# Ledger of designs, part 175: miniprotein binders against q9h3h3

Target 1, 235 residues: q9h3h3
Amino acid sequence: EDGFTAEHLAAEAMAADMDPWLVFDARTTPATELDAWLAKYPPSQVTRYGDPGSPNSEPVGWIAVYGQGYSPNSGDVQGLQAAWEALQTSGRPITPGTLRQLAITHHVLSGKWLMHLAPGFKLDHAWAGIARAVVEGQLQVAKVSPRAKEGGRQVICVYTDDFTDRLGVLEADSAIRAAGIKCLLTYKPDVYTYLGIYRANRWHLCPTLYESRFQLGGSARGSRVLDRANNVELT

## First folded at step 15 (miniprotein)

Design pF2
Fold by OpenDDE base, second read of step 16:
Order: structure tokens, then sequence, then C-alpha cells
Structure pF2 (fold): chain B 235 residues (1-235), chain A 86 residues (1-86)
């Protein structure tokens, strides 16, 4: 991924964040309405730009489900970015530890498990499982990208409040696996997104902290989680 | 419509990206500063337009701010490329 591709993806992500979201909010909507909402807005059919014949007539940036415990707290993203700029100009070495400290200092601690799935039944089924887990309080918040015109893979993002809380990250992985999801998962802190740190960045920072692989008959968690920074299995 | 406004904001963001990439390329190639500054100015003008449209579309202020900060980071990279070519 060249620097152009990373910046293009950032622009697309920002654009998607600006578009209207289709949201099921469990704080205000009865859980009994979830199935009807999922049937109305299957992610494989919801189109990014509201194509004719889609469930949505208007552009949709994301489809999201908010749990009862969801509290939007993004921390001091501006302060984080300013500190990041100052760090770049200082000529000091930039490490994953440096970014972690920046994130902590500015309270930008959110992170997400990511899964990429082709449009279709498998995606919709995976999303339904995640949405239910969110509504049931096993997960805090999740979102899925709408279908693109090109028919590329859609992404489901399952958030955790603190990427530095290893236990919370692992609990979310377990909940995702319990929802029946068997695909590869990668965990990325949002701080990397806010700072525009993507794959193949000039600092050689890996934005993926954890990788989860499904394991049949394995531990009670149903997955093997790898710490990518240390190349150590956690599970 | 709100949709049309958001779509236009997306288009402007893409145009800004293209302009700043071209500006950075030209800077690396040792192009005249005047040519690079022209592209920078165009990108800054498009940013202002994007912010105005985003406000009209009801985009949250924090998201608009994020766009500005993103563009400013790209601009800094262009400036760094200019200084290195010097």
Amino acid sequence: as target 1 above (235 residues)
Amino acid sequence: STEELIERVEELVEEILELLFEARKLAREGAPLEEIEKLIKQAEDLLRQAEELAKKAGVPPKQIEFIREWVERLLRRVREAIERAK
C-alpha cells in the first residue's frame, strides 16, 4: 500500500463518517425490534450511495448498533494530533510505545476488531450475530460498511473502549467468536487512524496490535490471539 | 439535498488529495515553487468549500475539524518536500 492508497482510504473513511448512519440504538429502541431492523437493512444490500432498488434511498456512511453501555468518548483527538506533529518535528524516535503514551495522555484509547467479508449471506449473518451481541450487552458498539459499487469486501468494526486493556480486547474477541464468527480478526487502535498511520508508513509502525484466528476444539475462547508487536500468543 | 452536499464534500476531498499529491510530486521533482504554490492554494480553496458544504449538510463540527487537520497534515508533507528539494 503506497502512501497514496493509505491517504485515499483515509479520505474515504472520513467521507463515510460524514454521511448519514443507519443506527440501531439499544438505549432507545427495544431489543425486540432488532430483527426487523436487520431484515430491513441487511449490510449486503445497503448501498453506499443509495442506489436504485437498495433499502436506502440516501447515502449511508455506516450501519451501526449501539449497546446499552455505549458512551461516545473520543478523547482529545486535537491535542493528540498536535502532540503527534510536535513529535515528528522533534526528530525523536517514534515507536509503538510512543503512540501508546500519546494515546493515554490524550485519552484516545478506543480500538476495534476488524473483519473483512464479501457481500452476501455470510456478511449479513455475521453482522446479525454481532448486532445481537451488542444489544445483549456482550459488546459495546459495532459498525459495518455499506456495499460499494465495485462490490468489494465490506468491513465490520467491533469497538472496545481501551486498546491498552488487554483483557477487554480479549473479551471482545471471545464475544465475537461466541456470535459464530470464524474469520480472521485484526485489532487496531483508533489512534493510528486519527494520526493517519496505515500499513507501510514511513515509521514502520504496524497499526495492527492483535490478530485473532478461529480455532476448533481449542481453548474456551474459540480463538488464538497473537500479539503482533511482541509476536506472542496471548491465548 | 443533504446527500448531494455530502457527495460533493467527498469529491472535494478527493480533489484536494490529488492536488496535494501532485504538489508533493512536483516538489520532489524540483518544479518551480510558483507551480507548487498554485496547487497548494487550490487545495486550500477546496478545503474551505468542503467545510462550508459539510456545515450545510449538518456534518458534526468535530468531523469537519478532522478534515481540516487531515489536509493540514498533507500540506505539511508538501512543504517538507519543498524544503528537501532546496
Scores: ipSAE 0.000, ipTM 0.187, lowest interface PAE 14.2, mean pLDDT 84
Fold by ESMFold2-Fast, scan of step 15:
Parts: structure tokens; sequence; C-alpha cells
Structure pF2 (fold): chain B 235 residues (1-235), chain A 86 residues (1-86)
């Protein structure tokens, strides 16, 4: 995360999106097949570019699980990018609010809770829990990165279809916690990814909207969620 | 001016978001239907105003349609929350 330039991160994300994905699609595959699929493709063993002896001999960009009700809608990304160029030229302040307006007017609404884990048992266990929650209908869709050659951390992305729907974002956090996840979570709208809002951006925007930390005892959700942009506790 | 119209549209869109957030929160908590319906009605009225001002400002029809679709999705979630609370 730190130590990489925005252009390097964007290039890696584009490459992963363009390479083949391993998908369990609950819209067309019985839920009873999930456990066998998870055993076949544990993310700690699936390699980014393929290796002899791994589950894959060919490159894999992402490992994903689609929920039964999942209906993808990317919106008008091309229109968003054109409007973004116009906004930068206009001299208007670039704020979370103006980016939210661009997202709404171009229907680029999806976002994701992110968790970063080292390759190994804990990653595979966390992914299995998330995948089951998706197939059972508590979450809409999720993906996890394959193992990189360098052995760095892998990321699990749990998507919601509308980042402006704050209650929906918080409901997803609750479902992630109910699945047994206790690590730090951060929430990022896809509009920020498309427009290149990463750490150290020139507009001084926080690259994530929310942060969720697990807290034991007393809380119905099992977590404390902070709105990073407004510095407000939501739970 | 066109700039002032666009700023007003953005203000109305933010107000719609706040109203629908509150409506859904109340629906989840099983609040009186009349209170929830009042917020829904206000959001629908603001959407009509935003659409007319956006048209006057020359906002492309596709973008105005996306605003409407976004509001309709959030309204559907409020209705779903009402049904679940029953």
Amino acid sequence: as target 1 above (235 residues)
Amino acid sequence: STEELIERVEELVEEILELLFEARKLAREGAPLEEIEKLIKQAEDLLRQAEELAKKAGVPPKQIEFIREWVERLLRRVREAIERAK
C-alpha cells in the first residue's frame, strides 16, 4: 500500500481486472457445491500468474463469489471520466461531495469493504466465511486477490451496490462481522478507484470513506465504524 | 445562471439522500408509517424540482435519468424495510 505510486497501483488493478477470474456464481450454481469449490481454490494457494503445483497453471486476476441476487451495474464510466476532466478544468473545489455528485449522475455507485491479510490459514478461513455469507444472501458479491510472487498481503473486497446508501454499507459491515471477521476494514467507493484517488492524491482526499474496527462486548454489531471524511463515529 | 442551477440541483440531491436515509432508518425501527411516508413524499417532491432545474441547466437527459434511477432504488429499499418491520 505505502511505497507504491498511484499509477503503479492503477496499472496492477487494471491488469488483474483484464486477466481471467475464477468465479463461483450462485445465480447458476447450487450452494451445495461451494465447499468443494473453496477447497479447490484457496486464495493462499492460487497464484497470480500460474505455477506448477498450484490450483492454476494460467494467470488469475481475481477469485470471486457472486450472490444469487447479484445484478452488476458499472454505470457510465466513460461519461464519468469525461466529466472528471471537465471538473478539473473548471476550477471548482474537488471534495467528497463533488465526487459523490459525479458518481450519482453517472450511476457509478458501487463500493467495497477492504481487508488485507497475509497468505495462509487465516486468509483462507476469512474468505470461506465471506463466500458463505454471499451464497447465503447476507452479502451481494466479493472477491479476493490471488497470491503474488512476492508473498505480500492479499486483499478481500466485499462489494455493496451503492456507496451513497450509508445504511447498506453499515449492514454489509455487520454481515462481515457476523461471518467471524475481526480485522480492520476500510470502505472505498469505486468512483475513487476509477478517478485515481489513492493515498497522497493531489486533492488531499482520504482514499477511504469509512473504517471499521472490531470491538468485543456491548455492541450489537461487534464493530465501531468511523466516517473518515467527517471524523464522526457512526456506531 | 447555469452554474447556480447546477449547484441548486446538487443541493437538492444531497437533501434527497438525507431524507431517504432518515426514512429507511425509521422504517427499520418500525416507526409510524405516516412519519415515513412524509419523508418519502418530501424526497419525491425534491426529485421533481431537481429534474426540472437540471433540464433548465442543460444537464444531459441520461444524467437526469440516472438521478431518478438512483432515487427510485433508494425508495425501493425504504419500502422493503417497511415490509420487513411488519
Scores: ipSAE 0.809, ipTM 0.937, lowest interface PAE 0.7, mean pLDDT 88

Design pF20
Fold by OpenDDE base, second read of step 16:
Structure pF20 (fold): chain B 235 residues (1-235), chain A 86 residues (1-86)
Amino acid sequence: as target 1 above (235 residues)
Amino acid sequence: STEELIERVEELVEEIMELLYDARLLAREGAPLEEIEELIRRAEELLREAEELAKRAGVPPKQIEFIREWVERLLRRVREAIERAK
């Protein structure tokens, strides 16, 4: 379930990026309106194509919350893609380090913690917790996929500005856990998505850099974070 | 198994990506249109196979649709490269 969902989610994410978003922007909207917005647009009920009886009449690509400190910076994605094509043509070895350098060179440094949840109360509750954490400034930006007609898991994405900043990635994990999220989290840089590097790719690159597992009674962080590249626990 | 089918779908998607990237590269290099169209045709065949396997694996139709939409975007880039090389 997790493999196909990741590629699907990446392609879906790119397609959904072109459709209208339902956005709560904490830079322009008072925090006191968040609860009403969450009640109006619960992710489990918002439909991808605006089905009859849904809160949305029009197609929705994503439901998103922007924090007060949110600044959109996508970097040079076109330059990144051109450099990636050139690299493939060169026949040079492609490693996670190579991709990291490409990302740095082109300033494509965003990454996200991902969680997959079935539609329903648990998803809506998780989203509400994340949205609140964003509005309160503990997180910068998050989005959740709308409900598909056929059901399936919905994804919540919690972004960080720099996947190379390990501390920032870990801080986001802590904030997610503090928001009451107990499910498995995976961290993926956006550079992998922009380059079409999915699971089981020909270069054997793992697009997941970190995994976070909830830990009962453990450290102040409430999670164990695994560096997938080095197979080392960071917490 | 369902897991094996999903794995095969992922492999096919990767092969499609390779074909379409190669097609785009060939287009930029001014390769014969027939050579590029062969890669496109092969990619479309693999897409159909991937869709059928995904259906058998119980992948939701919308997820399958996203694969198609992604491939169509790549195909568009190949076509744009062909037009720029004329």
Scores: ipSAE 0.006, ipTM 0.203, lowest interface PAE 10.2, mean pLDDT 84
Fold by ESMFold2-Fast, scan of step 15:
Structure pF20 (fold): chain B 235 residues (1-235), chain A 86 residues (1-86)
Amino acid sequence: as target 1 above (235 residues)
Amino acid sequence: STEELIERVEELVEEIMELLYDARLLAREGAPLEEIEELIRRAEELLREAEELAKRAGVPPKQIEFIREWVERLLRRVREAIERAK
């Protein structure tokens, strides 16, 4: 996590969410416009805070592609945060199970497959593949971080609408692999992000639920998926 | 106690999740409808029990509605899998 505290990472994520997004919305834009949009806004060139030499002069928090059938539902995030404060005060154990229960009872169910890539051609190529899969209907929605002022790896987030729907999470992994993605993927529920659960968390929780590694040939799915909490292979 | 009621609700919710995952896998594989329907029936029974216990525990109505909405959403995924297997 580049030496940053969980609090710092949470603040950076919040700032990015609040800043303007560059969006290709397949619900209102023809699929034929996608290639031109991708060429105009390659994530390796779009800067976080704007630069005269980049595609953007103003800050950009995220570059996103919405699928034709995408219907966002963030749930009751305010209620989730209030319940989280109460849970910490209660002295009840904080486990993946208790967080899952909070997520269900506040309908904060979305989650995401994460991939981290250095700025450059491979990032732009991977993003283009993901964006096409979203517009073609194999994935629901995705976003990629702009280039940070300090440099470092950028992240592509591919969302599913319900992290408790294990099969749906696995189907998204398959679609990512079918789009030509071969790098390591990890899956994180948004409830963990909203509550600031990162590598160095107080509760010693693994910050991701699943890990996907590409298999070179001999695999029906093109990947091996591990349930990190239970150390069980799902594929 | 309220704590015991909440713990039981959480257990029921976890069981519903596993039942509907199994139902979806069976539906995807084209298993007999009787087997899929039995898992759905059990999940719906546990949902009713969870709703009643949550009410007795004083869980806000909105959160109980979210539990029901979550189950109904997973049930739709099972029905979609049944249709695709045909």
Scores: ipSAE 0.674, ipTM 0.901, lowest interface PAE 1.5, mean pLDDT 88

Design pF21
Fold by ESMFold2-Fast, scan of step 15:
Structure pF21 (fold): chain B 235 residues (1-235), chain A 86 residues (1-86)
Amino acid sequence: as target 1 above (235 residues)
Amino acid sequence: STEELIERVEELVEEILELFFEARLLAREGAPLEEIEKLIKQAEDLLRQAEELAKKAGVPPKQIEFIRYWVERLLRRVREAIERAK
């Protein structure tokens, strides 16, 4: 990202999605096995491309936990892509509202809260807290990136099934905070990922739909959430 | 000039991604393997150009290695789809 575009970030994401995932699936695995699985695969030690000295010798794209009720639904991504190409050709303004409408029309509704943490104990502890919240039913599904060869932070993604359901997005934020997470959270709809909306996009759109900042002391919800697309405070 | 080189790398990466998406669609639709292989070869040629320009632009060697790895990984997934379609 230092020297490269949104296309580079999109390609990284696609490569990770195509590589094997390490998954704890609560739909088929007893919750009692989670602690051992987390100890075996701490994100700070699982390497992206595999190393003999790490828990994995083969490439790993993501480390994920699926909740008991998890039912994946990506929507009509093919129809979304065709409509996006038509929209770009139409001369119609490309805005957050237009993208939202495309997502609704094609049922591409999922999104995620993102947190970026340096490799180490704090990352592993945060992931363990999120994973337990997923297995206990307070969150639906989450994943964390493995450790890249060099150069920085890893990302934890906590998914919600509908980015247009503001209450559901806020409930996920509350569950993340209840798990002890206090860092900055940003929310990105998956439609933005599919369409390549990243930091330096040509339409000058904010790639973050919501932001959550932890509030010390008197906050009733434990966080302040902003709608970045409309520049409106939600909490 | 460094900014110009980086812009060229960005253009090549975008072309590679377009070829990847086209090849993946063709593979899913059961198109002739020879047609898909042409797209893969073109993407590989563009990757070599992108690596050379990135080196000229002073991009760190490890970042260039990463770009090569993820592009080759994407193309490998297309090749695996081709093998499954045989």
Scores: ipSAE 0.000, ipTM 0.156, lowest interface PAE 16.7, mean pLDDT 77

Design pF22
Fold by OpenDDE base, second read of step 16:
Structure pF22 (fold): chain B 235 residues (1-235), chain A 86 residues (1-86)
Amino acid sequence: as target 1 above (235 residues)
Amino acid sequence: STEELYERVEELVEEILELLFEARKLAREGAPLEEIEKLIKQAEDLLRQAEELAKKAGVPPKLIEFIREWVERMLRRVREAIERAK
């Protein structure tokens, strides 16, 4: 059941990528307008399908903020998938290292920190903190899912350009923590999404590379980051 | 508009999901095979429609393939549920 739910959520997330996005683009919009935009489109109130009384009258796939340095680059996702099909047909062992090499070869290197929050003030406050960090240049790009009809948890995604750049991944974690986020974070490369590798997949691959837990009072980073592949703490 | 086509593709994907979830539920409940097969056929027809619209909307081929593969996995699970209920 958990695998089915993860595949369903991934298909829904991909479908949402095709719907209209509510975007604040810091490259074209003054930073002074961010607070008004956040007030107009609080994620807890924006509905997936434009329900009556919502801030949006039309369906919304994602709410997003683009930073000044944001440059969309998805790499060769087509070549990646073809190589993945060939690899599956070859009967060769598939490891996290194999996927990393495929990602590098095809330049599909994006990844994201994920946080899941219930609809409400805490979600809207977290999103506002992330949006500010993006507009201020501490983060490059982030998105949040709109409210679903069933009132399930919403997800905030904070992207990094290269999941193989451990320093960049850790810097993004630090920026998220500096924005006041205290919840559990998980880091997932986009390559796993593009290849349909979810929780409980037939290859027993874990799509989560890193886990960040908030820590009170100790490290300059305010978090403990675990490398799940090696089961090693990085901080 | 491209946006309207994307919206329509998403709506079709949601309808496919609903049909397949219902088909799976009915299979688990031991519903008549003809009723489950009707839902499967409807889902397959909507998938073809979604793929055609996605191509027109300029959706990356890979995303289309991903949706297809996901639907096919769901269809396999429905069929497995039917076989377990026999």
Scores: ipSAE 0.020, ipTM 0.293, lowest interface PAE 6.5, mean pLDDT 83
Fold by ESMFold2-Fast, scan of step 15:
Structure pF22 (fold): chain B 235 residues (1-235), chain A 86 residues (1-86)
Amino acid sequence: as target 1 above (235 residues)
Amino acid sequence: STEELYERVEELVEEILELLFEARKLAREGAPLEEIEKLIKQAEDLLRQAEELAKKAGVPPKLIEFIREWVERMLRRVREAIERAK
């Protein structure tokens, strides 16, 4: 998605998932603690591998906020990967439809709205808005990447539990916009991440399903959402 | 063949997805309950067909259960949209 090979991107994602996370869990922590936690761990200052001048001395893979009702279900990822190997061997066309079918039959349904922002005040402000929306119940769960030592943009991921639920995906977009977010958003199902679908993938699939652009004084949702796979405006 | 049976299951699942999307859209718009319930019944009937064909195709019971759970969750969201629109 950033121009690196799919293999390099997948390896980096796996390492981040396996390293420690900084988590504000609204299921077990009072909402009144959120502002102090956000002040302690601004994503523009939390470093990926630890740094003497940062809030963390040890590696941090992700900074996350879990909503009060968050109940993670990754589905059968091992079965998904086995079915994916079989699909590739079968010679069947690899399309958004066949990937959606694998996702449904293995219950790997979660997906995420992605926003990429440069380290700085705007990133920290955007993350704070998203985190508050999660704790207040307008969004279910979100995470943001720490700052890489080489610089570059950081990503905020806002999850929905079912990418096949198009209206639920649109409701999450509306909640993100209501939180004051105006940048470009793209939506990626986790099945694509697990199977290594990134930019320049060998199957020539678009790595995201939806795109959301802010409309100043526009629609009730505050954005236009495009279905990228079918090139159709969602109403 | 087993392959053809499973392709038919996939077609039924896509049809269920379209029906449930339409049902939820109509529910959000406050459409007549009878029109929404008709789509729900069609989706439920297709789910029964998909489960039957999946069993004949030798699909593992856990995957058939995942399809059922997915449909049941989507149906719950349709009913929540009906309540919210009231």
Scores: ipSAE 0.480, ipTM 0.825, lowest interface PAE 2.6, mean pLDDT 86

Design pF23
Fold by ESMFold2-Fast, scan of step 15:
Structure pF23 (fold): chain B 235 residues (1-235), chain A 86 residues (1-86)
Amino acid sequence: as target 1 above (235 residues)
Amino acid sequence: STEELIERVEELIEEILELLFEARFLAREGAPLEEIEKLIKQAEDLLRQAEELAKKAGVPPKQIEFMREWVERLLRRVREAIERAK
């Protein structure tokens, strides 16, 4: 369906999270095994619901790489959702600052740089670069969606542990660019995902906090980053 | 009112973020420690004010603890930047 709602997007995300993941975990697996793992599971060929002709016969929700120092911390999502319901019932204005305050008080701080690519060599090459950066310690954790039967674009998510740490978010952007990635990147805090902030939301919030565009030439960072919430150039 | 207190907390959080961003940037650039410590002290003072206002607004103790942990996390990043700049 073309008319996706926030509810539909949230349902898809939950289904992917609940299905099995293909994981390269650098905390327990030698870095020397990464290239073989990437060759075995190229995201353009791994199917969402399994297929005898693909690397997987069973459903796969996500393909992920965990860095050596990765420590999962989702915070108090249940408390966040309860506070969100109370906020909506109160009639108080909902702003980026209000959501940030809720995220901090419930320790729901993680966020991610997003890139959307069509299935194919470019996606597989980009994912391999990101995965190597994660295993080498320049990034903390990343995942990529498997190929949908309908043939839409796939998404690579590169996580940071604290979306309020602007400098940390910019450092992750630099590492992505250093890996050879040139496409548009947008940054979304997980609090927005948990609360169903997507395109055309009721509160007219931009669904992403930052936007990164590759710059051709000798820029020190290789990209221009915009803070979309405050409409301020960061680089 | 509760809404007014929460709005004040939100404003203090914005101020804390600006101070800690500046402190970490200065630390990375190798600025004098006294300049960095001044920003850290200001952020800590604002955190104490935010905690007091959150308590008055009826925010649960666990959530106030998370706010403290959040600032401590960012302060650790400032200390790491100071060490790397040496």
Scores: ipSAE 0.431, ipTM 0.816, lowest interface PAE 3.2, mean pLDDT 86

Design pF24
Fold by ESMFold2-Fast, scan of step 15:
Structure pF24 (fold): chain B 235 residues (1-235), chain A 86 residues (1-86)
Amino acid sequence: as target 1 above (235 residues)
Amino acid sequence: STEELIERVEELVLEILYLLFEARKLAREGAPLEEIEKLIKQAEDLLRQAEELAKKAGVPPKQIEFIREWVERLLRRVRERIERAK
């Protein structure tokens, strides 16, 4: 996505996950400290590999906020990857249903709403809104990418526990809209990310399950959600 | 074979998911409680079958426990939606 090849995107994601994260953890930190933390680490100024002029001198992979009820469960990613390799060498068809089965079997159920924004005050404002929603309990967990050395858009990821739980996915969309977000949102299960499946894959799978578009003056939700696979509106 | 049993378990798990999606849809639309409960019972029956086959296929107990807990969480959300609709 964002103009890179699938292998390049997978490599960047792995590097970011392995580098240190800047985390506001509402399970152990009072909510009253959030505004100061957001002021200290605006994502438009935090640099990916560190810079003397930025808030960080050392690499930062992600900037994250964990809600009070956040209970991480990544599942069996190693088992998922091994099963995926076996599936690729088999004669079995590779379909969205097959990947859903694989994800369930290996407990890899999380997914995320993605939004891409240019570095600047609009990104920082959007992140602050998302972070407050997480700390207040309307969302479970979120992260935002630091500023890349070459520039380009940054991504905010808002997670849900179970991509097969359609109601939970839609509730997260509503909370994002309630936080003042008006840009295009796309929803991607983490199983696709762990398997390195991006837009241009050899199985012609669409890693994006849902799209959300801001609907001005319409619904109480503030958005129109499309099921990408079935081309059916859900809201 | 063991592989065939595992594939059948995966098919049952997907069928459970489809039944629960339909139950949620019906609950959201205010359908009669009897129709929703019928789908829930079918999902519970399939879960029992999936657990039995998974045990026969040698699926680790922890993995079977996870599938059960996952289905129970989805069932809870459907029941919560029904309660909210009343």
Scores: ipSAE 0.000, ipTM 0.274, lowest interface PAE 15.2, mean pLDDT 80

Design pF25
Fold by ESMFold2-Fast, scan of step 15:
Structure pF25 (fold): chain B 235 residues (1-235), chain A 86 residues (1-86)
Amino acid sequence: as target 1 above (235 residues)
Amino acid sequence: STEELIERVEELVEEILELLFEARKLAREGAPLEEIEKLIKQAEDLLRQAEELAKKAGVPPKMIEWIREWVERLLRRVRRAIERAK
């Protein structure tokens, strides 16, 4: 009756990462094949655990598009986890700054812009735009969740290689907007995911660093970006 | 304008899904064929509207085909439920 806990969210994330992915890899596949691949695997129809009548009969954890320059770099996640345990034992305050320093020390730098959309046309349209931007080189890598059995919103994740590189994060936002995306975006560093910083975490940290809202003519870019930690508008 | 059109297409697609899920449920429960067919016709009408609005909004033909295929697959499921209930 209580719904999902942080433990359940972490278990679901781990299961998705371990299950097979449907991948369009621009490093080895011609860009001309993208439209056919997108038509075959629309995220609104691909089911998490497989279903007779969906495009997949087997479980799918994520649907992903890798850009030509994609190179996986998780950093030292084991060292990060050990340092996190030490930090919790130390009695030192757990703040965004402390987590940022842990991430830098252990080279766990990647982060992502998140958008949550209901299964349907808008989700499939948004994903196709993002996928094309990745294949064309305006974004590095992206993934989208498959449809859960119980329904609910799906998430598109658009990755950047360094969450401390503010210009790079803002350039990714601009590329997302240029792809026609107009919904709310939030930016989360992967270090928060590895350490279990979700909504309602025990340290009362905001689970995202930036927020982007579409604006037709307010900025040089198509959006207003807010720094959540410092409550400062960047655009 | 384009944002409003895309949002309207999404609303229509969501409404189509609700109608077809209800039609399938009614078919499984052995409801009168006339009631089920009414929901199917409403869903088909909304699909035509969604396709036209998507074209007007400049949505690529491939994406319009994804919507059509998705709805057609659900229609086939509803038709199977009708046949099984007979």
Scores: ipSAE 0.000, ipTM 0.105, lowest interface PAE 19.9, mean pLDDT 78

Design pF26
Fold by ESMFold2-Fast, scan of step 15:
Structure pF26 (fold): chain B 235 residues (1-235), chain A 86 residues (1-86)
Amino acid sequence: as target 1 above (235 residues)
Amino acid sequence: STEELMERLEELVEEILELLFEARKLAREGAPLEEIEKLIKQAEDLLRQAEELAKKAGVPPKQIEFVREWVERFLRRVREAIERAK
């Protein structure tokens, strides 16, 4: 039962995109309704495939909150994939830089901060904090996985529009920390997902661009953010 | 090696799910059936390759069956979307 379990967590997340989502959309729903929605759908209790004893009887792929200004833009994913095939057959080096160039050329710029938490109060509390930050405008959009049949950790994804905008990525990290989140965060651009760049990938690329660790300094709270590709501290 | 087989298996599973996701999106948008069916065929071909690699890598039979059931479930969903678009 331990073969490929960790490697298949990303595959589970991708498969979830095919199932219905539970969405709080701040573009069309008053912010005053958020607390009731969060109480109705705590991620530790929402089941992936539905259960009469849970808040949902039908499958749920993701639980999401859309901010008032959210406008989805996945870019030209098909053009990206065609260019990726051409790059691989060209024999040119496959590096973080060439992937960044491909992403920019095809406008596939979104990325996300990831946190993995066990089902329970801490997960539900963390998600509530993130959801409130999204509705209040400090973050743009976020989603959390439902509880898997066998258990295991759930993932909260907090998206940013442009992974090449370092300041925007750091601002999202700060907003996550301000919401009371203290666990390890890792940042992954969506281009890596579309091209199959995961841990232990064929090209030996680091699948994470940034890593954020909570650090209490003096009288202020903050994060240490590392550029994982270059092993350089940014904050 | 087992490690190389495991890496390739993870890549194939992720590629399969991406193809299925794209096929479903195109089906919902009313794209040409030929384009959608091409993606489904690619996913089915990759699934066969993934099952062979998984067996060679020594992945437990129950886990292989679980992945296959997930892919077949999503393939049925994509085909249902295609039928609605006819």
Scores: ipSAE 0.000, ipTM 0.109, lowest interface PAE 20.3, mean pLDDT 78

